# VHH binders against q9vxt7, part 27

Target 1, 187 residues: q9vxt7
Amino acid sequence: MPRPVLLIHGGAGDISDSRIAGKFAGIKQALRSAWGLLSPDNGSGGGSALDAVEAAVRSMELDENFNAGYGSCLNTSGQVELEASLMEGRDLRAGCITLLRDVMHPITVARRLMEKQRHTFLGGAAAQELALATGSERLQPGALVTEGARLTLKEFEDQVAQGKDPFFARTELTDDKPVPKTDPSGE
Key: E = the ipSAE of ESMFold2; O = the ipSAE of OpenDDE; V2 = 0.75 times the mean of E and O plus 0.25 times the DockQ between their complexes.

## First folded at step 24 (VHH; framework vhh_8k46_1)

Design n02 (at its last look DockQ between E and O 0.01; V2 from the best seeds 0.00; counts 0 for: pae E 15.7 > 2, placed apart)
Fold by ESMFold2, look of step 24:
Structure n02 (fold): chain B 187 residues (1-187), chain A 125 residues (1-125)
Amino acid sequence: as target 1 above (187 residues)
Amino acid sequence: AVQLQASGGGFVQPGGSLRLSCAASGFTFSDYAMGWFRQAPGKEREFVSAISWSGESTYYADSVKGRFTISRDNSKNTVYLQMNSLRAEDTATYYCAADYGFSGYVTESTQYDYWGQGTQVTVSS
């Protein structure tokens, strides 16, 4: 029987050079949070793939280096709107959550939807009600907003005011100061 | 406790060869990528070479490519650096390091979780 595998992808898109090291550190932390759940120990039973995936994503939701949970991009009203989805491979069940607010771990709400409800996709007030009814803490408004996210929104609004293309605006702060960076490369 | 013990350093003439070893304990070696870094007096620690957890991918600084070869033996929990055609500029303390879940920035020392105490390599006539 093959050993378990856990793979984490931190997202697509442009990442400023100043944030790359933090994102890789966050990926390693997510791996540490999840890996032990894939292996049984001392006869107490092990976790499942679903448990490991949820734990990894919860780690990234707490980490402001990712556009998930704490430090997510803001809408034009300066608010965090959360999304998450999850699918299991045995029966291809899924849970999808959108327009959730003030909940630290939208991935856990997506799992609850997949496991406990008839719908696959839930949003807005209904998703909020599910989150609270199934044990999520309601955070204070603004608790998920970071200064970096506010500055990114301001830069986006400045670009729109200058007539620049809003569909390609950055979602993260740019690196305003050079930092030395070395990558292996072949020629 | 986690330990990375580097050995195999010494004095060698220019053009000579040395083989460094780094024995690991206190963690699951086969889950870690391994790297070699070096620090000359008055300089900051710099990247030399790295190898993925499986051994399938290897990386080298431009200054050592073609002269140094990194390898690992997971059955012995050991990473090696074969250094050929040594030059005076290779004189440094060489450190091995371990990186859980191979990162995309093998050259950045801040990405490595564990560090060895180092072994001295001196290239002189």
Scores: ipSAE 0.000, ipTM 0.149, lowest interface PAE 15.7, mean pLDDT 80
Fold by OpenDDE, look of step 24:
Structure n02 (fold): chain B 187 residues (1-187), chain A 125 residues (1-125)
Amino acid sequence: as target 1 above (187 residues)
Amino acid sequence: AVQLQASGGGFVQPGGSLRLSCAASGFTFSDYAMGWFRQAPGKEREFVSAISWSGESTYYADSVKGRFTISRDNSKNTVYLQMNSLRAEDTATYYCAADYGFSGYVTESTQYDYWGQGTQVTVSS
């Protein structure tokens, strides 16, 4: 019986040295959450690959060390607009959510879309309706906004005000590390 | 077999009210958005109202906003159209239709998968 392979990526932004430990710990937690479901050697591992992937992402959505879910990057209005996507390669199924607000686990909403609806991609009001109608809790406005995200937005605004190129704005939690000019990735 | 059975039509004076019902069978009702269309003699079929699968979203033609209310009861596989303040121009055959899942084009008749038989609504003095 072939062993499953689980790969987790915690982002490719401008990650400061002070944040490396936290991100690594978060990745390990996500791995543990998923592997418990996936591992054939674990007596409790009765979950599917989808279950494992969802569990991993749900773990990351709770962790401020990642800019998904809690601690997401803010739009220019200071709001969290959530995105998530899930794909199953065996049957070529996919579910995608965008512009979802005030929901803790957009990945779960994406899965629900994949499994239930004929649409592959929902955004805004439609995504919100799906989330709430299928059991997601509506959080208080701003519940997913972290101080780190707020500061990142402020830095962006200051950068724009100074006439600098906003293309190289940071999307990770801030420290005293300057933004590299060679990294165009905004995540 | 899929069936959409509309009822509740009839004659009413201007300013009066009617409540249309559409009973669905033969498909998973709770997975479908439901809509109402109407067609008057010599005119094209036009969108009247729609309600999402969950019931959380409702849509109305401008001509009926504030007067018509769409609702659904998934436990009864039924969609309703409460029509208040009826006008002569509301006279038409009303059709119930079902659209699987979400729809960004609820006004487009081509999006709907199933159609019922019409029920006549006549508003006249």
Scores: ipSAE 0.035, ipTM 0.541, lowest interface PAE 2.6, mean pLDDT 88
ESMFold2 (binder alone), look of step 24: mean pLDDT 82; pTM 0.815

Design n03 (at its last look DockQ between E and O 0.01; V2 from the best seeds 0.00; counts 0 for: pae E 11.1 > 2, placed apart)
Fold by OpenDDE, look of step 24:
Structure n03 (fold): chain B 187 residues (1-187), chain A 125 residues (1-125)
Amino acid sequence: as target 1 above (187 residues)
Amino acid sequence: AVQLQASGGGFVQPGGSLRLSCAASGFTFSDYYMGWFRQAPGKEREFVSAISWSGESTYYADSVKGRFTISRDNSKNTVYLQMNSLRAEDTATYYCARDYGFSGYVTESTQYDYWGQGTQVTVSS
């Protein structure tokens, strides 16, 4: 049996030098999380590729060094709108979630959608309903909003106010921020 | 069984150099980050340095940046710590460890599951 291969990408935004270390640490954490499940020689192996991928993304969703989950970029209303997608190549399955709110791990919701095999893509109220109906905890409004994300939005608003091109808006944090040590959703 | 054997410690004067080695066995060495920690008498164990699977990424405590260099040779299952410009405050027992962690950063000792025997480094005039 061929050895599994795991590849993670942590984004391609304008990453400041001060954020590089955090990004690497976050990617390393995600890789460790996934590899622990995937590697048969790790003693904790036995998980599927899906388990490993989900674990990696869940790790990243907790890390504000990435713009998914906790620390997501905000919409113009200052709200987090979550997206996630999961694909399985063996059976050509997919699950996609968009405009999900106040849920810590949208990737898990995407997986649930994929496994349900009823829809490929759900958004907004439908995605919310699926998330809650399948066991996701609804977080307090704003729970996923970080100070960094708020500042980024402010910078964007200022940029727009100055008449600058909004297509060059910053999506990456400029300062190092601490990574949450616990999952507030309990999942 | 997983084994880590550290060596290379000794006595050195301030400004001197030492090179620590940690030989690993019992697991696929290239599949793991490796780290170095140290513990001085009466103090808590502290992070010194870590290195990624291929050695492409390295991490250092602020106190050793510019003086210490971590490297690894996956063909020899060995991780190294080159210690230059040693200071009295570098005196400690140094430990190599395997990083397995599912969360956290390389600086957190809880991310390491196997630890080698310590090697003593003493910096004194």
Scores: ipSAE 0.006, ipTM 0.239, lowest interface PAE 9.9, mean pLDDT 87
Fold by ESMFold2, look of step 24:
Parts: C-alpha cells; structure tokens; sequence
Structure n03 (fold): chain B 187 residues (1-187), chain A 125 residues (1-125)
C-alpha cells in the first residue's frame, strides 16, 4: 500500500516577507488538522484522503491568513462571497460551489455536492439551500468579515480613487500599512 | 420504488380548513423541492405552493397567499399544506410532486419528475 502524502499550497501571488511566517504557521496547522486522518499508524477510526483534504481546507477557512472563509477578500459591496471545490481521484467525482454566503466551511458544502452526484457546479440560492439542507450553520451576516479584509478593500477603493489599476491591487495589506488592532482590555 | 402518497382531502364548508399531507418513500426526500398543484375538472393543472430542500424558501400562487401554508418535516419524509379560509374556487384534486431544484421556476409543472396520486378537496355549502 502506498505511503500517504499530503501537500498544501497556500495560494498564488506576491506575499510580503513580513507575512510569510504567518502563512507557514497556518499551513503547518492545516497539516496537523489533516495528517492524523491520513497516517497509516493512526490510533483509531480510519480516515480517507477526502477526509484529510477537507480537514486541511477547513483549517485554512478558519485562518484569516488565507483568502478562504473567515477573513477572505470582500466584494465591492463589502461582503464575503465564498467558493470551494473538491475532486477525488478514484472516480473523478467533483463538487464546486460559488456565491455562497454566511457558511463557515464552504469546502464541506462542496463535498456534499460531490456526494449527491446530481450536479458538479452550484451557486447562489441553490448553494445556500444545499448548505442548510445538509446541516451547515447559517451565520449572521458579516460574521466572516475581518478588520484586515475591510482595510484591504479600503486600500483598493483608495487606489481606484487615485486613478490606479485595481487589477494589480493586492488581496492583502503590505507590511508598510497599519495592521488591524484588537482591544487588549479583555472581556 | 418512488412513492408520493397525498392524504387529508375531504368536504368542507366555505371558510373552513384542511391540512393535506404527502408521505414520500423510495428516495432521499431532503434532496428535493416539493410542490403542490391542483386541477379542477376540465382545467389545466395549476401551481399552488412549493418548498425548498431545507424549508427555508416557500412559494405560493397569488390566489392562495395568506391562506395556505406549506411546510415539511424531513425526519418524517412528509410535506404538508395547511389550507385555511377555503373557498369554492379551491375545489380540486391536489397533487404533490418533487423537483430536484435546479430547473429554475418552481411554478412550472413540467419541471416536476414524479407526481403523487392526488387527494380530492371539495368546498361546498
């Protein structure tokens, strides 16, 4: 039986040197979330490659260092629109989700679509209904929006107002911009 | 085999109420939109109501809005139609039907791939 391998890619694009450590930490956390599901010397309850891939992506969807789920880029109306896709190699089944809102884990919705095998691509209201029918929690509007994502949209809008080409705008702030702050006072 | 069994029809006075139910078997009920249609003798089948997979979206013909309520219980594989303030014009055979939900418009009878036997509703003084 082949030895398992898990490879994670955090996305394309230019990333400032100051952000590299956070992205690598996030990739390592995604590996930790997934590896135990895939390892041959797992202590109990076997996993599959699909389980491992889903777990890795769910970890990245929770991590605001990545453009996925929580903290993903905003559309021009300041809203998170979610996409995810999944494919398995044995039978080449796939599930692709777009224009999903207010769901923490779009990768799980994509897996549910793949398992139903009626369609490969689903978006908008139909994707919302699938998410709810298969047990996804409906989040409050705006729950996936972060201060970092809002600052990134503000920089995009400032560049447009200055006559710059938004096609080259980064999806994330550079290290020469203020980082978001949290209230240090506690609860 | 796929089965949709509608029940709950009967005779009522104008202004009365009935609750129709449609028990589903032989398929994964939560994968389907469910619809109610009705047909009076000599008339075309007409849309009454529909409900999405989760029940989050409901749809009504203008003639029944505010009087009829569609609901579903996915744990019992059943869709319901609560009919209040019934009128003589509501007299018809009522059919439940299923649609996968990708067809576009839930009001089009040609989008539904399986139909129940129907249950008669008669509203008469």
Amino acid sequence: as target 1 above (187 residues)
Amino acid sequence: AVQLQASGGGFVQPGGSLRLSCAASGFTFSDYYMGWFRQAPGKEREFVSAISWSGESTYYADSVKGRFTISRDNSKNTVYLQMNSLRAEDTATYYCARDYGFSGYVTESTQYDYWGQGTQVTVSS
Scores: ipSAE 0.006, ipTM 0.290, lowest interface PAE 11.1, mean pLDDT 81
ESMFold2 (binder alone), look of step 24: mean pLDDT 81; pTM 0.816

Design n04 (at its last look DockQ between E and O 0.02; V2 from the best seeds 0.00; counts 0 for: pae E 17.3 > 2, placed apart)
Fold by OpenDDE, look of step 24:
Structure n04 (fold): chain B 187 residues (1-187), chain A 125 residues (1-125)
Amino acid sequence: as target 1 above (187 residues)
Amino acid sequence: AVQLQASGGGFVQPGGSLRLSCAASGFTFSDYYMGWFRQAPGKEREFVSAISWSGESTYYADSVKGRFTISRDNSKNTVYLQMNSLRAEDTATYYCAADWGFSGYVTESTQYDYWGQGTQVTVSS
């Protein structure tokens, strides 16, 4: 069997030098999470490519060094609206969700959607319903909001207030980033 | 158990040479970048050199470029640091470290998963 190839990208925003180390660490953690499922050498390599990809993204969703899941960018109301998508190439399947709220791992919800093969894309209330009906825990409101995300939003608001171009804003969080937290949903 | 055993340190006069070795065990050596760091008394640990999985890529701190050469032998699970034209400012405890996976961000100590015990290098007239 050929050795699997795993490629992870941690974003292409305006990343300051101080953030680079954290992002690499986070990517490495995601890689480990995925590779543990793929590698036949560690005894647990019975997982699929989907399992590995989901694991990697779940890891990143926990890491504030990325802007998905915990630490997501906020909307103008200061809220996290989650997106995730998953695609499987063998059978040309896809699952996409948008405007999901208060769920730790939107990628898992996207996978569930893909596997159901009823819809390719769900948003808002429909995505929320799917998430909860299929076992995702509803987190407390604001559970995914980080201080870094709040500060980023504030910076954006200040930029707008100054009459600067509102269509040009940073997508990365502030430089001060905490260590990734454990999954509050227990999943 | 993971082990990184560094050796080759010692006393040398300015302009002299030393060759450090780090023998690794307990992990798949070829899956790791290997690096050398050093720490002088009262100073922070600093990056010295790193080498990629196959040895195709090498990295050096500016302070050691042209003087130090990193290499590895995956068949022996060993990484080496040839230190030439040693200076007094090279005096430090040198540490071998291993970095798993893709990172290649080799200057950051936090990227390294495993660390060995230090070997002392003293450059003095």
Scores: ipSAE 0.097, ipTM 0.549, lowest interface PAE 2.7, mean pLDDT 89
Fold by ESMFold2, look of step 24:
Structure n04 (fold): chain B 187 residues (1-187), chain A 125 residues (1-125)
Amino acid sequence: as target 1 above (187 residues)
Amino acid sequence: AVQLQASGGGFVQPGGSLRLSCAASGFTFSDYYMGWFRQAPGKEREFVSAISWSGESTYYADSVKGRFTISRDNSKNTVYLQMNSLRAEDTATYYCAADWGFSGYVTESTQYDYWGQGTQVTVSS
C-alpha cells in the first residue's frame, strides 16, 4: 500500500524575510486541515484526495498570508478578483474559475464546476452565477481586502509613479521593461 | 428557512439495529457535507459520522467503525445512518448537521452550519 502524500506550494514569487514565518505557519495549518482526511487513524475516517486538496486550499483562502481569498492582491482599482482551479488525475476532470468576486472559497466553486460536468472553465458573470446558485455566500464588498494588501497596492503605485518596475523590486531591478499588462490580483 | 429533520430513533435491545434518517430542506443539499453527532445526558456532543457531497467519502468515529454506515440520497435530500450491533454506550440523542464548503475538520462540531433537532436512540435490555 503506497503511503499517501500531500504537498503544498505557497506560490511563486519573492518572499520577504519578514513574511516567511507567517507563510510557514499557514502551510502547516493547511496541512493539518487536510492530512486527517487521508489518515486511517483519525476517528474521522478516510477522505478522498479531492476532499484533502480542497480543505488545504480553503485553509489558505482564509489565511491572509497567501494571495488567495482573504488577503488576495488587489487590482489597480483596489478590488479582489478571484481564481481557482482543481483537477483530479483519475479521469482528468477539471474545474477552473476566474474573475470571481465576493466569495470566500473560490476553490469550492471550482470543485462544484468540475463535479457538475457542464463546462471546464467559467469566468465573470457565469462563474458568479454558479457560485451563488450552488450556495456560496455573497460577501460584503471589501470583505476580502486586508490592510497588508492595501499597503502592497500603495507600494506598487508609488514605484510606478517613480518609473520603477515593482514586479522585480524585491530581488533586484532588471532591464527597464514596461509594467505587466495583467492585474497582480490575477496571479 | 433551513430545516434538518432527524427521525428513526427508538428503543432497541443490545445487538439490535436502527436506521436514522435526516430530511433536509431550504438549501442545495447536494452541495453540503452531512454529519451525524450524538450527545448523552451530561456529556459533550461527539462526532459519529460524516459523508461528502457526492457520497464518495465517508468518515466514522473509531467507536462506531464497522457497525455504523452513513449514506445519502441527493435525489431525496436525505442522509441516513444505519446503526448495527448497537450497544448500551450508543444511547444518546443523535443530531444531523450540514457543512457547506468543507473546512477539513469534519469531526469538529463548530464547523457545521446547520443542525437538526435530534432523535433519541436508547439501547437497553
Scores: ipSAE 0.000, ipTM 0.126, lowest interface PAE 17.3, mean pLDDT 80
ESMFold2 (binder alone), look of step 24: mean pLDDT 80; pTM 0.803

Design n05 (at its last look DockQ between E and O 0.72; V2 from the best seeds 0.00; counts 0 for: pae E 13.0 > 2)
Fold by OpenDDE, look of step 24:
Structure n05 (fold): chain B 187 residues (1-187), chain A 125 residues (1-125)
Amino acid sequence: as target 1 above (187 residues)
Amino acid sequence: AVQLQASGGGFVQPGGSLRLSCAASGFTFSEYYMGWFRQAPGKEREFVSAISWSGESTYYADSVKGRFTISRDNSKNTVYLQMNSLRAEDTATYYCAADYGFSGYVTESTQYDYWGQGTQVTVSS
């Protein structure tokens, strides 16, 4: 029986050195969460690859070291608009969610969409309705907004005010630390 | 088996009110949009109102806006249509329907997967 392979990527932003450790820790946690479902050797490996992937992403959605779920980047109005997508390679299925708000695990909503096999992509009100109708809890407005995200938005606004190119804004909180030049791992 | 049982129809004078109910069974109610259509004698079936999965979104035909209110109770698998300020032109057989889809138009009867039996509403002096 071939062994499963699990790969997790923690983002591709401009992160400072001080943030690297947290991201690696978060990745490891996601791996542990997912691998526990995959590994037949630990006695609890009854899950599918899909279960493992969802578990990994759910873990990351809870971790402010990542800009998904809790700690997501804000829109220009200071709001979290969540996105998630899930694909299954065996049957070539997919589910995609965008502009979801105040839900902890958009990846789960994406999976639910995929499994229903009626639509591949939902956004905004439709995504919100799907989430709630299928058991997601509506969080209090702003529950997913972190101080780091607010500061990041402020930095962006300041850059724009200065006439700088807005297409090159940070997506991670600046802590006045240099970004690694040789090892961008963690992103 | 899927069932949609509509009730609450009857005779009412112009300006009166009725409340229709539609009890659903045989499918996951909360996963469907629910709609109301009506058909008068000699006329085509027309859209009246629809409501989204959780009730967050509601839709109304122009002819009933401000007079009719659609609601649902997912714990009871029931959709309601409160009809106020009824007019003679509201006289029709009213049908409850369920739509699993997110896309398309809620006004299109062809979008609905399940249909109930009609309940008669007659508005007359």
Scores: ipSAE 0.018, ipTM 0.298, lowest interface PAE 6.8, mean pLDDT 88
Fold by ESMFold2, look of step 24:
Structure n05 (fold): chain B 187 residues (1-187), chain A 125 residues (1-125)
Amino acid sequence: as target 1 above (187 residues)
Amino acid sequence: AVQLQASGGGFVQPGGSLRLSCAASGFTFSEYYMGWFRQAPGKEREFVSAISWSGESTYYADSVKGRFTISRDNSKNTVYLQMNSLRAEDTATYYCAADYGFSGYVTESTQYDYWGQGTQVTVSS
């Protein structure tokens, strides 16, 4: 009887020391939210594995420590554009979503697409229609935008204005800014 | 079994109005595009209107644009066609149809999976 395994990996790249604790906590939370959905038997049709993967990613989509959903990086218009995909191993079914807006959990929309078996890849208006038709709430514009994401975009724009090569721009701020100095004391 | 039951047809004077309804059962209505087609005796079936899953996108044949309005109510599994300013050339049997997924082919009848029996609309005095 094979034992289930759940492994979670965040994005590639360097993580600043000031961000490491938050990302570790976020990964642990994603594991905790998903672990109880696994079975010692990997379930018929990969259903328990799909449930666990979806739950783990949903946890990360709520967590602004990750570039997914809430707090993800912004396009050059200052907006969040969402992507997600998943695949199951039994029959190699997949669902891929891009250019989705204003839904909290794009991974769930990708699963709905995979399970409908009509298309593998949807984007833009079609993905938006699928999300709404299958029960996703339309969030208020800007609900997924965080101040950290705005500052990251501003830093990118400042580098471009200074003639830097932004080909590999960061998706998050490097380290927290120092506490601002107080006014000079009256010594 | 899948069923699409169209109703609301009848006889009407030129310039009059009718509202067609199509009640769906046997499938998850909110996951399907819905369309209306019409066919006069001896003619090919032609596209009239279509509506996306959520109702955010609507499509109309040029011949009915501005006169017909498609809508849907996913809580009642029903699609509607409000037909205003009816003309003699609108006389036909009107069919509702359902298609799963997104397609740039909403006007192509071969894309639709399920079809109703239709309801007759006759515009004459």
Scores: ipSAE 0.000, ipTM 0.233, lowest interface PAE 13.0, mean pLDDT 81
ESMFold2 (binder alone), look of step 24: mean pLDDT 81; pTM 0.813

Design n06 (at its last look DockQ between E and O 0.06; V2 from the best seeds 0.00; counts 0 for: pae E 18.2 > 2, placed apart)
Fold by OpenDDE, look of step 24:
Parts: sequence; C-alpha cells; structure tokens
Structure n06 (fold): chain B 187 residues (1-187), chain A 125 residues (1-125)
Amino acid sequence: as target 1 above (187 residues)
Amino acid sequence: AVQLQASGGGFVQPGGSLRLSCAASGFTFSDYAMGWFRQAPGKEREFVSAISWSGESTYYADSVKGRFTISRDNSKNTVYLQMNSLRAEDTATYYCARDYGFEGYVTESTQYDYWGQGTQVTVSS
C-alpha cells in the first residue's frame, strides 16, 4: 500500500517570530498524534484518514498556540464560539458546526454530524444539543478562555476605542503556551 | 508487529572499530528514516546518527562526526552503524529506532516511534 500523506496547517494569521516555535511544536505534536493512527505500519494495524485527521485537529484544539478549541478567539462578549468542519472525499460527506460552546473538541462533534448524514451544518442550540446528546462533556463556562485570548480581545477593544479600523485586527494570540498534557474534557 | 533487532556490540580497545546492525521487520522499511541513539550509565539517551529512507541524507552528532558512518540496505531491511576510532566515551548501550520520516529533526528522540533492544558497546583498554 502506498504511504499515506498527512498535511497540517497551523494558521495564516499575523504570526510573530516569537510564536513560530510554539506553533511548529504544536503542528509536530498533531502530526505525531495523527500518524500513530494513520500509518499502516504501526502496531495498531492502521487507522482511517478520518481518524487521523480528527486526532490531529483534536491535538490542535488543546493547544493555545492555535485559535481553535482551548484558546479560541473571543467574540465581543468575551465568549468562545466554536467552529469545526470535517469533510470526507470518498463519499463526499461533510459535517459542520458553528456557535458551539463549552465543548473541548468541536471537530469530534462535526464528525458525528457527518456520520449521522442527517444535516451538513448545525449551529447554536442544535449543535449544542448534538454535542451533548452524543457524549461530549459540557465544560464549565469560560473553560476554553485563555488569558492570551482575553488580552487579544482587549487589544481589539483598545484599537476600536482609538478609532482605528478594526477590520484588520489580529486574530492570533499574544503569547505562546505549552500544549496541555491532558485533555481537560476527559474525552 | 514492528520489530527492531540490534546486534554487533561488544568489547573493543580504544582506537578499535565495531559495526552495529539493526534488522527491521513488520513494516515497510524503505519508507522510514532510521536512527541510532546511545545511553551511557548515569547519562541521558543521546542522538548518535540517522539516515533518510533512501540513504541520501545522513546525520551525525558532533561527537561522532568523522568517526561513525551510518548506512542502510533496504533490500535487507537493515541499518548499519560503522564505528571507527572508538573512544572510552563511546561506551554505551546503543539503540536502533524508527523515525516518523521527518528529516531534519532526527536528533529528537520523540521523533521515533519504535525502538529496538539495546546492544552494549564497551571501549576499554
């Protein structure tokens, strides 16, 4: 069998030099996590591309160096509204969620949606219901909010207060953080 | 199941030579970079050498450059470490390991997912 190919992109925002190392480390971790499932030569006997992709994104959702999951950018109310999408090319399936709250791994919810094949896109209350009904843990409010995200929002607010154009405001966090060793959601 | 079996270790005098071999099985050998690490008593495991899947790229720790040569024979599923001009400080248990295949970061032990049993190399007068 041909060797699988895994490609991960860690964002294309205005990334400072000081943050490159952290993002790179996070991408490497995501690759390692995914490869353990994807490689046909692993002791596990190989996994699906979906498993690998989900694993990679789950890893990134735990890493504050990325603006998804834990450490997501905040809305103007200081809240995390999660988005995730998953697409499978063989059967042309897709699952998308938006405005999900207080769930560690929105990519998993997106996958569950895709696999149900009832809807392609769910948002808000419907996404929340799906997440909880299918086994996602509801985190404490604010559990996904990081100090870095708060600071970013503050900077945005300050920019607006100064009369600057907020359209080009930064979407990247101010500081790098280590990847958590454990999943706070327990999933 | 993935298996790595290292051999070729032994006792040698300073200035002597040894050739280590690592036989691989249970995976497509030619798809993976391979590496050698070593660990001396009371010290941390350290990178020694690595080789790309094709053998076109080789990597060495500074401490072994010019003395050690890594090679591979993909037809035999084997990676080799030729160790020349051995020194007392080369005394260690040597480990063969399979890389994820990301050349350039072969010095990181976390880059490797499978490890063989060690073979002891002792350099002593």
Scores: ipSAE 0.024, ipTM 0.338, lowest interface PAE 6.4, mean pLDDT 88
Fold by ESMFold2, look of step 24:
Structure n06 (fold): chain B 187 residues (1-187), chain A 125 residues (1-125)
Amino acid sequence: as target 1 above (187 residues)
Amino acid sequence: AVQLQASGGGFVQPGGSLRLSCAASGFTFSDYAMGWFRQAPGKEREFVSAISWSGESTYYADSVKGRFTISRDNSKNTVYLQMNSLRAEDTATYYCARDYGFEGYVTESTQYDYWGQGTQVTVSS
């Protein structure tokens, strides 16, 4: 039997020294939440890789240190828009969700989509209907918004108002394609 | 600072019993799995036993299964190892350790990020 491995990546982009400890703690919590599902006590049974991946991502979706679920980045209207995707290697099934709102665990909705096998990718109203029809609770609007996310959006808006390129650090860390500089003119 | 204080070691005759304790401080004990390892002089540390954060799952090396029992008390920040039917081959320094977060790899010493100073167990023949 092959040795199971679980790897967790907390996301790309420029991470300040002050945020590193929180992200590391969150990654450890996600591992703690998931690892036992791969290796139960009796060694011959237990959770699947899908169960472990879902558990790890659900932990990160609850953790405001990650851009997933609770405390994730806000769109320019100040709202959380949710995305998640899941793929399994055995049969190469996948489920992809975008533009979901007010659901705590978009990764679980992505898994439900994958298991139904009618579509690979759903967004917006269709994803919303799937989430609710398959048992997700509709949260109150704004329940996933944190003060940290609001402050981040405000910083972004302030930089845009100053004519700066707020994507500069992300482009240097995660994508070789250059991002055009923002025009310094005010309006 | 994270600290793990192992105690309860000593000299015991073959067939005897000892109970080891490991008192933890400096972290949220109930969030972490804990392990016991042992090391005889000149040997690598070897896995003895581990227990999940909640205490619901326990793990044992084959050489101690049925003789040793791991337990924890999250209200006292303490993990225990009850050692029964001790043998000369159980002679070692016993270390408690905090799991990095990989409960499924609990037998690998590299999966533990903090270690106690150890307590000596000597089983004389």
Scores: ipSAE 0.000, ipTM 0.108, lowest interface PAE 18.2, mean pLDDT 79
ESMFold2 (binder alone), look of step 24: mean pLDDT 81; pTM 0.818

